# VHH binders against Gluconolactonase (gnl), part 12

Target 1, 316 residues: Gluconolactonase (gnl), of Zymomonas mobilis subsp. mobilis (q01578)
Amino acid sequence: NGSTIGKITKFSPRLDAILDVSTPIEVIASDIQWSEGPVWVKNGNFLLFSDPPANIMRKWTPDAGVSIFLKPSGHAEPIPAGQFREPGSNGMKVGPDGKIWVADSGTRAIMKVDPVTRQRSVVVDNYKGKRFNSPNDLFFSKSGAVYFTDPPYGLTNLDESDIKEMNYNGVFRLSPDGRLDLIEAGLSRPNGLALSPDETKLYVSNSDRASPNIWVYSLDSNGLPTSRTLLRNFRKEYFDQGLAGLPDGMNIDKQGNLFASAPGGIYIFAPDGECLGLISGNPGQPLSNCCFGEKGQTLFISASHNVVRVRTKTFG

## First folded at step 1 (VHH)

Design p3a (framework vhh_5c3l_4)
Fold by ESMFold2-Fast, scan of step 1:
Structure p3a (fold): chain B 316 residues (1-316), chain A 123 residues (1-123)
Amino acid sequence: as target 1 above (316 residues)
Amino acid sequence: QVQLQESGGGLVQPGGSLRLSCAASGFTFSDYYMSWVRQAPGKGLEVVSDISSSGSTITYADSVKGRFTISRDNAKNTLYLQMNSLKPEDTAVYYCAKEGYDFWSGYSEFDYRGPGTQVTVSS
């Protein structure tokens, strides 16, 4: 619509190599119930984004604006009464096969979608015979392994859901050969995740107000975690400053700068962990996730009822 | 800071009509979904209707479909609820609400609610 929202806050002069504080945050889509999981589809030059509570996946181009890509995006209609808070698709990435890989809240699975035919198939929907809670986000290694999170957010009553089969909320790694590993079972609300470009680190958000953390896991040569350390606790931002949102989606540029959703907006962390800056939206509205697109320098951000675009100096 | 102030409630006979208004300030009204929610005596909150930032997407609770109309005036930062064919079961305190993340975290459906306006449908 040509409108801009929010502001960019600079914490370090190191931000100047990534983003100018005067860069407009452009609204490209509005009237979304809850925007999530933006992904740029290079073959076709379009953005897809999820609306998980509405059970819709939308498409955007600068020339045509917003259109419906999949409806329903997740669970088939009719939706079972009282079982789902978010029956739709959520986080998405383009896989090495050119398909759209979807953390699908309503089908409780990792799904593939053909970007041309819109044909869907299940990749994985269970671990050792127990169905996933509601997969939320995913991230690919260069070898084609996919890491994904499985919080209960799609399910009515969360951990107390009548249909929940697992007694934990997991982080999983699916190898290209089909091997599925549970790599973390101790997080209360695992949400967004990203690999460092050298794949020695896995970042994982925990979107629990009681433990609003971004964790960094050290990975061995097989892509499995050996230890973790805390990148940041956002308790002060959430409770003391009253900032909107919790640690949620994230993405990473080719230099290893992390762009992470947390209370107040999208925080930019250098590879050494220094916080460089913050992209904020409307007061009281979370920025939940982001992806790089267009020529690789444009950051798209899911911003509550909006999707916004920020032109950066870095490449995703 | 976010402020919401409802008006237009009162006593009305069954079959009558009322129009509620909500004056909003402290945020960019045109960027937010807005809702009308109600609470009848001894009951929990019920979402009556919601409306997208532009007004193009609107939903209604099954209990009020065909009788209530939600609308907004973004130039005046005002939300409206036109209530027709009122029934005794519509008796409740009606709240104007700004939607937000707290709904998805399980705190509540809404970031902020106004103090409410009482609607009583009785002979």
Scores: ipSAE 0.000, ipTM 0.155, lowest interface PAE 11.8, mean pLDDT 89

Design p3e (framework vhh_7d4b_2)
Fold by ESMFold2-Fast, scan of step 1:
Structure p3e (fold): chain B 316 residues (1-316), chain A 123 residues (1-123)
Amino acid sequence: as target 1 above (316 residues)
Amino acid sequence: QVQLVESGGGVVQPGRSLRLSCAASGFTFSSYAMGWYRQAPGKQRELVASISGSGGSTNYADSVKGRFTISRDNSKNTMYLQMNSLKPEDTAVYYCAKEGYDFWSGYSEFDYWGQGTQVTVSS
């Protein structure tokens, strides 16, 4: 296309190894109700992304543009009146089995989808007999364990939902052998998450206006958290600067640089926690999530009613 | 595309009634809370009334409680505000609002998606 938005801001010369400030932020998709959960599917060379309020999963290729991949993407139609705010799919990752693993807000489950047949199946839909709230995002370990978040965003009235069974909003780890662990129950709005390449750290966003934080958990050899520290609080960016968005989705490159949604856009953090730069959309436009794709050096970003791409010097 | 279109405003004398309508499109209407905001000259915007997606729960500002009634028809994707016993202090632009996504830059849970409709109460 020729359409570009926003700008790239450099906070540290360390950004120069990752991204040039003059790189265009190119619009590749428009007219989405709310873009979320982009994932690159290497087998077939296409992008999938979710539109959770619309209950649609869309596909993009440079040659064909945008098409519908799944409709409905989450909850079966018709949607029950008054129960769902976001009936669709949300965050997605390609699993070790080559299937698309989906944080499915409306089905209230981790699902997997065959990228060829489009058949879907439930992976897990409950913890100790209680249905999940509305899974939002997920991230795989190299061993095949999957970490996922379970905020109430899919449910009408959020924490006060008539169908909510859990009295918390959790972060979970599902082992390849089927063991499900609740690893954090104290976050108000757990959202995006990512593992460091050495898997010693788990990053988790909290998208609550009252506590707009990105946390870093230290993991033991079993992938379970032992402690946490604050990476950054975004209260000043949100309230004092009036920047759009809250800590949301994230992804990580092979060098351990974190690309995290927060008020103002996608922030880039080095493995030591230094903030290196910011990718911003238009004023008032949140950038909610991201993934690496194509040959590993293209960052795709869900940007409200748009999906955009940015060419990087780094590999995801 | 989400679209909200307000109608029903006008000029009325004190003590009269008006009914505002908000026609919604581009989303699953019954899954989202809806509200009415107003902004009078020289005053801050205020939430006047809100209604849950099912219509089972409503909330009102103290200034309008007992005089205004919010309702919705999910089969028609339309929300209403019945305004009775209108007072000069009800003069404002009235905005239809959908439950917000990502709550940016404001302190309210609602986004302003409509262009508003003027209500003037004067003798």
Scores: ipSAE 0.000, ipTM 0.177, lowest interface PAE 12.0, mean pLDDT 89

Design p4c (framework vhh_nb_b201)
Fold by ESMFold2-Fast, scan of step 1:
Structure p4c (fold): chain B 316 residues (1-316), chain A 123 residues (1-123)
Amino acid sequence: as target 1 above (316 residues)
Amino acid sequence: QVQLQESGGGLVQAGGSLRLSCAASGFTFSSYAMGWYRQAPGKEREFVATISSGGSTYYADSVKGRFTISRDNAKNTVYLQMNSLKPEDTAVYYCARDSYDILTGYEDAFDIWGQGTQVTVSS
């Protein structure tokens, strides 16, 4: 119950089943260069979060506060001059094997980390012989398949990077048997993603200011997209209202409510697409990603130089 | 010079089929989403179908199950296969380039338009 930031805005009475507008947004970590990719590790009862520009992965518990979990978190030191903007780990999820699966921007791979030994191994680092750009976020299917995004954010000069091998920024699906499919190559800045609980829909953020969108893809029985629709365009929020952030990370509760980073904070969308509410930081403060943790009802949010928590009425 | 040129329109009986083609030049075709719009006499322009640079498709409800959009990046061409045509499908059909790679019915995303090709479906 320490320092608090921001506010919660209600757009629909449907928000009342999920979150009270009076709920405090509690600061649990500070002095982070850029907080990203929070994940709750249930088998140890701790939060991990990334600091991709700093090349550090941090751990938090309510009793001990913040400590270093991995340094370096991504690319090995020393970092090659002029090649990396974000050399660290980014988005993370606990996989069905109990390991921490990491979208590792600096290693340019999906990595696996043992939460006890802290040993890391490469899961996949290329598609048809070409190295990934800089994986950013990932989301697991109940089948054990993993969806992930590969924007150029880790690389100096982004699309114009000297080490970029792909001429696109992809969304990929890795099946449990090792089959890797490119499922979208047309997004300029694919970023956060999440599956609906019935796995018929895949949500994907595009963090480009020219097309600041959250997309909904319809999936077939093989988990592959057949069509997409626009959930929301945030151009007016970004340009007309001057709100901080772009569509970034996201997560979903067991009822299918989407919690998605966009200009202004974390937006809450019902399964039917109605926008119910907004969790905002202080003016000018982007909220980049989120995860559920503790006993499943606490939402942790990466909030620029902070990590915050919000206690909800829903389960993640 | 950036150009889009439609072909394949014509007169067809209800229940028939037509395949429209749109040849693109002057830009890196494989990097853009492409779409089809139509305009019937006395009506506003209506979205029909779009295909992303990655091959994902989106259709207007009025054409789902009857029309199929596809692309051939080697030929810089986008296609619209129209089956089970109805008199209400009568319109000028326009090919358009999506500047934002947005699979949406938002016309402001489309920056380059073709001249259009007439499709007439008789009862």
Scores: ipSAE 0.000, ipTM 0.165, lowest interface PAE 15.2, mean pLDDT 90

Design p4f (framework vhh_7zox_3)
Fold by ESMFold2-Fast, scan of step 1:
Structure p4f (fold): chain B 316 residues (1-316), chain A 123 residues (1-123)
Amino acid sequence: as target 1 above (316 residues)
Amino acid sequence: DVQLVESGGGLVQPGGSLRLSCVASGFTFSDYDMGWVRQAPGKGLEWVSDIYSGGSTGYADSVKGRFAISRDNAKNTLYLQMNRLKPEDTAVYYCARDSYDILTGYEDAFDIAGQGTQVTVSS
């Protein structure tokens, strides 16, 4: 079966409908510089994942293992000296057009990639004439609107980067008609995000150790935030318990259970906010993002230098 | 309003056969990939088989060579022919419509809308 890592911890018997604690966490890829942004491509039956510091996008199948899909994945080479920390692609989703939509940290844009031809095109690279910082993750509404985050992680010196044009780190919504809205400018490190299945809630992680939060925004009928509440603060897990990672990527199943990266691993929250369980890697190993694939029941997780999979009892 | 109504389950002895049916309404049946998913007592959901709108089929390793999926687009009906049944096949069987899931990207995820049909194979 290959190697396994970590453990699954049950906090509530409600976890039993989603995941068994005895389920193995299988290593499917190794020797990655930093794994991120896994996405399952149904029309081809393969996994794509990003390695943003390495500027590589990799492909995995059970039969062939890991191969290079795009190199460079983000910024064209040669990379300008002293300007980029993460020049590659990051978060990804398959869009309603069947293209791979990419939060491209190095190109500083939301990009589309044709999964067959591997041709790229820019969707959006600026807000009101100012270039994005380094887009990190994205999530589609059923109407085809795309929400995305724009933290400074791709840029050398982060907020103090010489090429940073915005004085904030934003969360944006791009409508199908091309209207771009800045929906949140007050987060220090917006990172992962997900919509509830009924689209009344937007979850957003903040990967700042000073405010390691997962926020829940209430959305109006136009998909715009009206208020927010705190889902959870992870300061205790990070500082007091010394657990690895910060609030990062996330995904959601068809029942509205949230699978969210935070210190200690991937936390599973019910739609009512109860924390049901935790998928952990080895001690000191962050689990940064996840997606569903393989008939919608397999959870793929980016786990530092590894990519792992966990077979669930739910559908994403 | 999507409706999937499963039937054809029952009690059968090991080595026996059953044919499950699923009548679909509320959508254009011929445009969708369809499948069967099962849940054994005390276990989670397991994908069993699918059939694409173009007619190609897939099967879980546990049922290959024993089960056959088919569809009748004129009747909006999905079938599962189950042969050489084993006690391990005991489960509630659900008919499922495949959907493109924007929330997770392009997933081979199945929508379960019906009550299912119980299959019991005596040991």
Scores: ipSAE 0.000, ipTM 0.253, lowest interface PAE 15.5, mean pLDDT 89

Design p5b (framework vhh_8emy_2)
Fold by ESMFold2-Fast, scan of step 1:
Structure p5b (fold): chain B 316 residues (1-316), chain A 124 residues (1-124)
Amino acid sequence: as target 1 above (316 residues)
Amino acid sequence: QVQLQESGGGLVQPGSSLRLSCAASGFTFSSYGMHWVRQAPGKGPEWVSSISSSGSYINYATSVKGRFSISRDNPSKTLYLQMNSLRPEDSAVYYCAKDTYYYDSSGYEHFDYRGQGTQVTVSS
């Protein structure tokens, strides 16, 4: 079909090397309760995306359109009454083992899914004997370490959930050898994250309206944070401009340009931190997450009830 | 290969302070979380405090929160425990422990390699 939404806004002429402002934002999927966590599966040539409140993981191909890949995608059915706000899968990445690694809000774990058999297995579901809140997103280092966030969004009543075991909302690093480190416990709503291509920086979003920040952590040679600085605060965009969304998912191209969900849409930041442009949906429509796919020059974006596609000049 | 050597214990009066040290060798100290664990006579081991590999994340047992402070110096490969306002119930052998290297699929954390310990006695 061919419907389009929103617009692209240029803040800097540096955007012209990345994206043309006249590029259409094409709708490829509709009628989703809340689209999240798109991932491109190179070996199958298809997109997967989550619908966490619906407990469904969907698949899209150019030839066949949308179909169900996993139902349930997260928590086994029936869902316990009053315990889950989002029982489904959320953020996803293809791991070094070729499996789909899933931040699974409903099972409260990092899971992996065989893309052929659909068999699921738990990677990690606790830190020091306490179960995770509801893992939200993840990002792999080149060595195979996985960074992930654990906000309470999957749980009914969030921080006040009856089943929440941790007194914080963490950012974790799981090493290939199985070592699990808690690398940040001071964020109220850690959400999306991404590594710079040289892996000297970890970007982390905080999706709290009281502190709607994207942070940059400096990493040592072992991939552990030594300091953090603020990339941007979005309080003005959210409260003064009334723009939809909060800092959420993100991804990065091969040149180190960050594509980050925040109030108003997907913001594009150069490696030096300059904001170059904005991909926005229709008025009031949050754009929650994104991934590169196809031959690396297509950005897929989860856009509320839609999934959309934007052709880029950069490679992811 | 892993070696942990605690020091700084002793006999002190209630209300006093002590600083415990743990010298680490045989592993990349800056890559592991570290813990202090204590064991009083006739009791099981009690976890006291933890610090992440970078020092950015710190936890305390409720019994010591506000009185004890954990820190580390990665260049010197040393872990510290500053103990203030000591009480008779703090009397124990204090052990330095390296965080688990291997993921424990049983759901329990095992502290990998404990040192020989250093005795702290709080009494007049």
Scores: ipSAE 0.000, ipTM 0.113, lowest interface PAE 20.3, mean pLDDT 87

Design p5c (framework vhh_nb_b201)
Fold by ESMFold2-Fast, scan of step 1:
Structure p5c (fold): chain B 316 residues (1-316), chain A 123 residues (1-123)
Amino acid sequence: as target 1 above (316 residues)
Amino acid sequence: QVQLQESGGGLVQAGGSLRLSCAASGRTFSSYAMGWYRQAPGKEREFVATITSGGSTYYADSVKGRFTISRDNAKNTVYLQMNSLKPEDTAVYYCAKDTYYYDSSGYEHFDYWGQGTQVTVSS
């Protein structure tokens, strides 16, 4: 029985199968510097979430509340002076091996974490000999391939960072056999991403205010992009309406409904692209990422200094 | 700073072909993704095609199989080969650098868009 924030706005009666507008947005964690990358660990029944600028990964259970899971979560201490804006862990997913796979901004790598022992190991930290910028989010295919984004957000001065080795901000695919493909180099700030349940589409957000877009890539049978279309441009929401946030993290339910961070909160898109509704925080509060958890119907949302919970009618 | 200049537009009959060129000035052309966008009368600007620094290409569904994007890094030029043109392809076509940077105030800066070239397809 906690405090609540924000509101749910209905744009289409199709939202009624997914979420009631009267559903409370419950605060489950507070006093976070910047909440990010929530992931539900089914084997253990707990939530993990990142605080990338604080270099902390936290754990939440309904019985025990919030505790520290990893500190440091990303870059080892001491952190080099003037090189990192976000030295911590960021986006996370449970991999097919049951490990927590982490987009680790400060280590500049995709990492694995054992959820029981908390032992860490590097999966991949470079493309053709060049260190990644600062991996931000990741998403698994059913075959075990992992897609991930590599914007410069972890690095001080972003694209002008003294330690940045790549002259682009990439989207990558790591196949189970270890083959690493650069699948998109043309986005200014690739951030969140998600696969459709049939894996014919890859959604990618661009968190640049100059191009605040969510893109949809059509995938071939090998999981590689062949074309892209624009799902939505959020310029009006950001500049004309002054809404907080930029296209950021996302997740998808088993019916193919996309839950995507953008200016104003978490937008819900049907598989056909229709925008059904919006989950908002308090005025001026960005909602940066989300995941499904508990028995599969609870949506957890990273909400700036908070983590919140919304009980849905759908399954993630 | 990058300056972009489009050319090659004009009037063409349905079923015909046109090749658009975009000449870029700047030190890092080969490292940028380059794209084509279009704006039809009374409509918003829409994506057409992009080519990454690594050579990967992406197309809007409406032009896939008809248009081909390519680049010549030695000439700092990106091309759009348009085949099997349709009246609905009529638009002003713009060249763009797909990676943008904000100015020091944090607002959008569109110095990386060209001025556009008109394509008119008659039936």
Scores: ipSAE 0.000, ipTM 0.162, lowest interface PAE 14.7, mean pLDDT 87

Design p6a (framework vhh_5c3l_4)
Fold by ESMFold2-Fast, scan of step 1:
Structure p6a (fold): chain B 316 residues (1-316), chain A 125 residues (1-125)
Amino acid sequence: as target 1 above (316 residues)
Amino acid sequence: QVQLQESGGGLVQPGGSLRLSCAASGFTFSSYAMSWVRQAPGKGLEVVSDISGSGGSTTYADSVKGRFTISRDNAKNTLYLQMNSLKPEDTAVYYCARGPDYEWGSRDYYGMDVRGPGTQVTVSS
């Protein structure tokens, strides 16, 4: 077979309905500066993924391999000196309109991209007149509302950036009617997020080594959080075990199993919170994000300098 | 007012050991994570190791894991790096730094908040 990396570790026999431990983790793309935000585009049958520090969005198909989709992917060239750590696109999802919705750290906005014409437009770039920090990831509700995170990672010096306008790192909800709600301002490094299939829960990762947490928010009927509980703290994995990565991107299957980036790789959690297994990459290299694609059962994972795929028994 | 000062570098033979020290002043030492960062000639910075404010949590780069040990003495405001089984590849200027500012898994990019002047370690026969 082709090049493979890593391993799959089983923590519970419940993993067997989702993934076999013998499944190969296949390398489909290499020589990426930093892979992020994979999304499968059904209209055209291709994968897109971001390279935020390189300011490039790449496309992959089984037949043609890797090509450039957008360059620049985020901030227009030339990039202002000393202002951006990550000028490119980051997390992406196909919206209900069939367009690619992009958490664009360099433009500091949620953007839309037409997958055929590659034309771009701004969805939202501010909250109450203040520019976003650097949007990182997003997730759609069935109603067409979009949740997104706004950590400072795209900005040089993070919280101390000269161009940062907000005194917090937010989690936002944009309603289909254009109403923008700040739903969480107390996280230090909000990153990946996902909704449960019944939309009663919102998962949010915090990629701060001092608080490397995945949180679960309970949502009311309006999609707004009422409370939160801790899914897991990864301090032991990060510090005691020395595992690579921090809580980052995530995705969810139709049964509500969460596939979440954290120290050591992609962790698989059942809807009840039990940790079922772990997909690991190369030692010392994190797995940052994931999406389902192809006929819905293939999990694509951004794996540092690589993009990999894993064939599952579940549907995303 | 915030100051970091390294000591303990020098010339050592392959397989030898060195202990680096960093004296910190001008801030509440126990409230900050601390790190050791190195730079070989013509290369970028590599984070070697970091330690939490309490000393209860440590991390190591794969290149030094099992050979180097980071520790701190909060009563003395001092950070240490015990370096065993030294290799020619460990030759670099070693810096004491306050923080890291951030680490995205394997991304060894740290905005160094405060850094010492460095101490040269040369591993050669």
Scores: ipSAE 0.000, ipTM 0.184, lowest interface PAE 11.2, mean pLDDT 88

Design p6d (framework vhh_8ghr_2)
Fold by ESMFold2-Fast, scan of step 1:
Structure p6d (fold): chain B 316 residues (1-316), chain A 126 residues (1-126)
Amino acid sequence: as target 1 above (316 residues)
Amino acid sequence: EVQLVESGGGLVQPGGSLRLSCAASGFTFSDYSYIGWVRRAPGKGEELVARISSSGGSTSYADSVKGRFTISADISKNTAYLQMNSLRVEDTAVYYCARGPDYEWGSRDYYGMDVWGQGTLVTVSS
């Protein structure tokens, strides 16, 4: 309804093909405890977004505004005392089956939800008999394989959680035939991830203040990592500039431009790794995740207690 | 104490050879885990150059080193090796020995290192 926040900063004239610096950042939802994991559901033309600490999944349409879609969104009520920091759903994507696939922090699983019936089912909740920590985000390959991250953020005391079964925080690939591969166990806080459109690269954020990195992994023809390169370290932005947030959620447009949460807001990287610009909220406001929606050009961003939208010139 | 300790790095002329060793302590090798060699040269990022199942039966190599490097394991000594032949200036890097989690070879896991050694420097220069 027309309130706006923040600013867009241009680092390269290459941004002009993607976004104008004068584009308003429009507030579409407010009074959210912590907004996360926005996804556009094309069949029905609505946005879903998570509120992981509140254990609520909300729906937004331009005509009706915000309503509750699922409550609880993740862990069943009552929540066990002292075990969960974030009992709700987190990152979401529409899968090849038309279901909403959910990185479910409180259920500690990849779930799928029917967008019409709201029926839920478990896709996968363990690796070799050990329960996941708290899945955070996911991204589909065109083949139907799904990549997902499993940091400890949903669990009270994180790595020191008394219910944590794995001694690592993983990045996984679930293939369409049901094979589950652990593809990275060496990251301290794996969080957001995205595939390049040609699927030769997997981007993964690490939201650890000691190593606030976005990594890019080279993938073989089977979608498995063979090497990695650092896209960017955000230690200066976090510690020296005092900017809000850590590397978190991300998404990618059809041209391969990466839209990645990091200290200061959503950074826009070209496929060659050049940083083109930055979408920021109010001072001190983290922007945690994003998705494309509506007719494909609108970028929705989870922005702490808000959800905002930005109309771009690109297609997601 | 779970630990990997590298040895065998050093200075070598182009066309020369080196053998790196990786001694494991605090765990034993299994059919479902692997040992890999990851290198890091300035400006190039991290590259998995070779991987071997801890049983010694299955190996894989980066295209940059195929035909020149050979990975092997001695299960009785709980030690993995990287034999590096026909060394090039571009092989100059810090080489890390790393353990992958317990996977089946058929799971197609290529990466996913969870225990790292301290690294050993290999310099290929005249």
Scores: ipSAE 0.000, ipTM 0.184, lowest interface PAE 18.0, mean pLDDT 87

